VH-VL binders against q9m4b5. Designs and how they scored, part 30

Target 1, 129 residues: q9m4b5
Amino acid sequence: MQQQGSKSGSEMEVTWEDQQNINIFSRLNNRVHDLDDDIKSAKEKCENLEDAGNELILADEEMVRFQIGEVFAHVPRDDVETKIEEMKEATCKSLEKLEQEKESIVTQMAALKKVLYAKFKDSINLEED
Below, E stands for the ipSAE of ESMFold2; O stands for the ipSAE of OpenDDE; V2 stands for 0.75 times the mean of E and O plus 0.25 times the DockQ between their complexes.

## First folded at step 28 (VH-VL; framework fv_tislelizumab)

Design j2 (at its last look DockQ between E and O 0.62; V2 from the best seeds 0.00; counts 0 for: pae E 4.7 > 2)
Fold by OpenDDE, look of step 28:
Structure j2 (fold): chain C 129 residues (1-129), chain A 119 residues (1-119), chain B 107 residues (1-107)
Amino acid sequence: as target 1 above (129 residues)
Amino acid sequence: QVQLQESGPGLVKPSETLSLTCTVSGFSISDYYMHWIRQPPGKGLEWIGVIYYSGSTKYNPSLKSRVTISKDTSKNQVSLKLSSVTAADTAVYYCAREGYPSGYLFDYWGQGTTVTVSS
Amino acid sequence: DIVMTQSPDSLAVSLGERATINCKSSQSVSNYVAWYQQKPGQPPKLLINWASFRERGVPDRFSGSGYGTDFTLTISSLQAEDVAVYYCQQYNSWPYTFGQGTKLEIK
């Protein structure tokens, strides 16, 4: 985010508050990127757990092979199903929270953007490349 | 008045898990990112990790996944767990806040709690 | 990880004189640099944020400057109460990292 000083108009005085708003906006933008990565990871985990659950439902075996760390164990299908469902619920809930946090940040950014563009207009670029 | 206070055992044996709690007053932990930082005796500062609004966490890779940070919003507390401790984990442990959208980074710290790892 | 390197490790300055502490990052951290003052037995105190923004209650004699990889903390006129260890920190990327610290003493 760079201030392109167009020298042509009345040099808008950048106030301390303006600079603070720019800094805050930039910082929030960085957080959005962090959250995007976390959201992506959480989605993948949620999907994997869902797929695992579906596969388990289709399994006819009473005992299934389940990996615990680096060890494989034979565990009752019903127990594994329960565990996967719990994990899925927890993971998906976490995903939802991440998305909510992102939405909150984006909303804050939008507010800052409005204020900054109102003052600086084309002399500031807050858009992502 | 804003206050952060770390609490936990001052002594932990090697290979055990260190558990600390940061009790916060004067603000809600839900409105801030909460961080843990430590300082070995006579040394500099090391960032341990952070917990987001959502409860998501980021940790220092140097701690090799031995760290868990959690929070209890009902108690306005943040917790730190460090497993498999060694003498190298002896330090003063601080909790600090990071505020959004105010942009304040570590504007308030706890007084710190000393943790010694020894047999 | 981004490495923050302070210079010097220790500094002795006469009362009323200027003290300058430098901090270099291993890669660009934009203006996401903070400076802290730490006195014995106390937690770090935030002095400067966003490389150049002085926190509330911080005396005017403290100033920060820099962008990218080179940052400076300046005390224009050293006072007795300024004796402390000073740390720079980057918060551009995880993990947050601190400089090794600079011990400031009175000459």
Scores: ipSAE 0.627, ipTM 0.859, lowest interface PAE 0.9, mean pLDDT 92
Fold by ESMFold2, look of step 28:
Structure j2 (fold): chain C 129 residues (1-129), chain A 119 residues (1-119), chain B 107 residues (1-107)
Amino acid sequence: as target 1 above (129 residues)
Amino acid sequence: QVQLQESGPGLVKPSETLSLTCTVSGFSISDYYMHWIRQPPGKGLEWIGVIYYSGSTKYNPSLKSRVTISKDTSKNQVSLKLSSVTAADTAVYYCAREGYPSGYLFDYWGQGTTVTVSS
Amino acid sequence: DIVMTQSPDSLAVSLGERATINCKSSQSVSNYVAWYQQKPGQPPKLLINWASFRERGVPDRFSGSGYGTDFTLTISSLQAEDVAVYYCQQYNSWPYTFGQGTKLEIK
């Protein structure tokens, strides 16, 4: 675990607000790890859609085979290209949102670190191993 | 004053899509994670999913193929859609706030809305 | 999924006496456990977060303890308004899961 609490007396007492800040830091750290997994997945999807779009453009056939459920159908390449571009836009926008959310959380953690280290100094460890 | 209010149809036919809306006042949904939880009659609680500040979502794997959570920040509303419902989806549905923007769970709940799936 | 198992399923305790509700997780959840009280016709109400952190406005007769897999909610002097169903919930791992509930009654 990344947190070590203070054990000193009244001058180093952990207030209700201090305990809340310590617990929030621990939760935010856990959430960053969860977001990293989601960001990895979104990056892979975005890259796969980019590759699919490039393959479709290079093929230059008027009709292409496209999977609809369990059945392949001949579909105009322009329709498939439009679908792939829509999926790319949605996925890249989702990835941007996830990365922005991570930045917000890391910023909150940095602010908490500053406050907690200022009060507890080396009585607490907020760093990852 | 914080208030969450669920709304939607009380009766839904099997195989149809259940649609619910949570209307929020007293805080902006842009600043909190919003969750949906349900409770079948006389049973315990089941977490459905969460929507993050960004609009990204995470769902209970047991429901993932059928569930969509979305939000409209301009109306301060969070929505739940659950497709292909069966009698097993009969429950009280709650929206809930994750307390302090990303700190811990569920300091405010809506009053709940009862949904019955029946022919 | 992490299974949260509460015991007992139902508990009757005399007014003014101590009530103890246990919750065990199928694997470690650190201190990421919350306790809720639910009265008939109402949504759950958060009592305890991070296993032992009492929410503001919750009477001090409610306390929580535990770390890892074994957690306890204690009501030190039961009052009539404490009749409810109590749930533990873990939020350490996806998906978040609740215990099956413990119904608390006055004996």
Scores: ipSAE 0.215, ipTM 0.705, lowest interface PAE 4.7, mean pLDDT 85
ESMFold2 (binder alone), look of step 28: mean pLDDT 92; pTM 0.941

Design j3 (at its last look DockQ between E and O 0.05; V2 from the best seeds 0.00; counts 0 for: pae O 9.5 > 2, placed apart)
Fold by OpenDDE, look of step 28:
Structure j3 (fold): chain C 129 residues (1-129), chain A 119 residues (1-119), chain B 107 residues (1-107)
Amino acid sequence: as target 1 above (129 residues)
Amino acid sequence: QVQLQESGPGLVKPSETLSLTCTVSGFSISDYYIHWIRQPPGKGLEWIGVIYYSGSTKYNPSLKSRVTISKDTSKNQVSLKLSSVTAADTAVYYCAREGHPSGYLFDYWGQGTTVTVSS
Amino acid sequence: DIVMTQSPDSLAVSLGERATINCKSSQSVSNYVAWYQQKPGQPPKLLINWASFRERGVPDRFSGSGYGTDFTLTISSLQAEDVAVYYCQQYNSWPYTFGQGTKLEIK
């Protein structure tokens, strides 16, 4: 978030409320970036689990090698499939929650943008490239 | 059943590194933020830091230079390291989870582990 | 850092009477405030989220209110089991910060 000095025109008075709104926007923006990282991670995990599930479908073995912590065990294919599905469901649900949070924050940011741009116009830049 | 449990040495010498582990059961650490909070004897609560799903961390600026939080997803554990400890670091240390959206803050805590810094 | 200041530091209230604990933030924290109850030898227990939402299992005598910088935890009718230290916390921004705590006792 960049505040640009007014080169010309009427000096705008920055109120305490304005400053708070700017600060809130900044914090929300930072949170969005954090959420982006977490969303990316969650997506990757979900995708990996999907891939694992697909790979398992292609396997003909009744028993498959499955990692439990630091130990590899031979587990029935059906059990592994169930576990992968459970993990996938949990991970994807987590992803959904993260996305919802981001959406909420973005909505809040949009509201703040309206207020801030209405007052400061081109004297403030709330856009990220 | 959701459970967090802190473990580590109860006694640490000054200038050494405090190492604690939060072992989680009943949920995956990959689905929650895991926080560390401490409480000196007879005092209030101090937030130490957090580890994200992604593994990213945030630390209290007052401790940032000395704190490291990491996790092992295979063991469903989160670790805290605090270097160069002093008597001021004597406290009960807690781990707690935070779910998202942000409203699911610290709904489950460990029972805490006492760490005393003494020569 | 956002400073959370509770008032009073200690409070004695008669059984069945109303207990009120205040928390002020040095900056606006919107409604990102939580309240905790802590009894001796136990970790804090989350009571209130988002300034006014009771956690599951929390008695309805507990209520939270506030937005921005001023927050209040109210126990409408104090019970014996409510004796504890209470903490407010903001989670609007990093680092998370707690109030200094309020010790609630029975008069």
Scores: ipSAE 0.006, ipTM 0.586, lowest interface PAE 9.5, mean pLDDT 88
Fold by ESMFold2, look of step 28:
Structure j3 (fold): chain C 129 residues (1-129), chain A 119 residues (1-119), chain B 107 residues (1-107)
Amino acid sequence: as target 1 above (129 residues)
Amino acid sequence: QVQLQESGPGLVKPSETLSLTCTVSGFSISDYYIHWIRQPPGKGLEWIGVIYYSGSTKYNPSLKSRVTISKDTSKNQVSLKLSSVTAADTAVYYCAREGHPSGYLFDYWGQGTTVTVSS
Amino acid sequence: DIVMTQSPDSLAVSLGERATINCKSSQSVSNYVAWYQQKPGQPPKLLINWASFRERGVPDRFSGSGYGTDFTLTISSLQAEDVAVYYCQQYNSWPYTFGQGTKLEIK
């Protein structure tokens, strides 16, 4: 349980808006965790493409086998290097977008945190472990 | 006031690419997630995918190989492309906004546009 | 995919009486369930989010409950304008999925 509502006499009540803000904060926190999983996957893909590019540096042949869909084709090593660099650039751009998305969500959570702590103070805990 | 409007061809031939545009007003697509949902005639709703603030996307795995969602923030528009269509893609297509701050679905919907795949 | 199964598929209820629609998920979805009302020729309208949170402007006669796998939408005193198809939807896991719908009619 990371959040709760409670009454503290006649000077404070949990409103419709307060319940909405609590529910939104909880959902945004889950979205950050989902984004962290996507960021991890994008980093792993970038590492795998970096490793593939490094293996091509050591290749002695001008032609290499490369999988295109369900078939293998013999293509020039330089063409495979170009393809891998294109894929790395696309993955890096995707990773940057995911990190920007996470930063936006964290900013929205910070704004909600101010509102909720201002009203509920110590009766609510919005900090993650 | 908040409004979403779908637009695109009403009739699409099999094997072609279905292209739709969601034009929004009253809010910025930089601040809200936009989803696409479709509804075949007389049937239920199917979620197609979402585009995030940053332009990152998530797609229904059943459609992932054929679907692309993109946005143009300067025109406040989100587009849907679905390639290699068949009669099974005949449906009403909706764009919908996820509520803000993000976390609840789907507080505003477009009117929907009917797409028929035939001929 | 998480399957959302609604019951009944169709329901007839007298004006002023209670209507109850059930929705069961194939896996736990916590409280990440929304309910929608759809009238003919119109897009769906959000009624309930987080299983039980009534959206602004939705009449008090609509209420939602449930957590985990079993969810219920209740209309306490049916009005003529409540004739529609009702859908539950989970958003706990990708892809988001909807129930098959429940058609509500006045008996």
Scores: ipSAE 0.562, ipTM 0.809, lowest interface PAE 1.7, mean pLDDT 87
ESMFold2 (binder alone), look of step 28: mean pLDDT 91; pTM 0.921

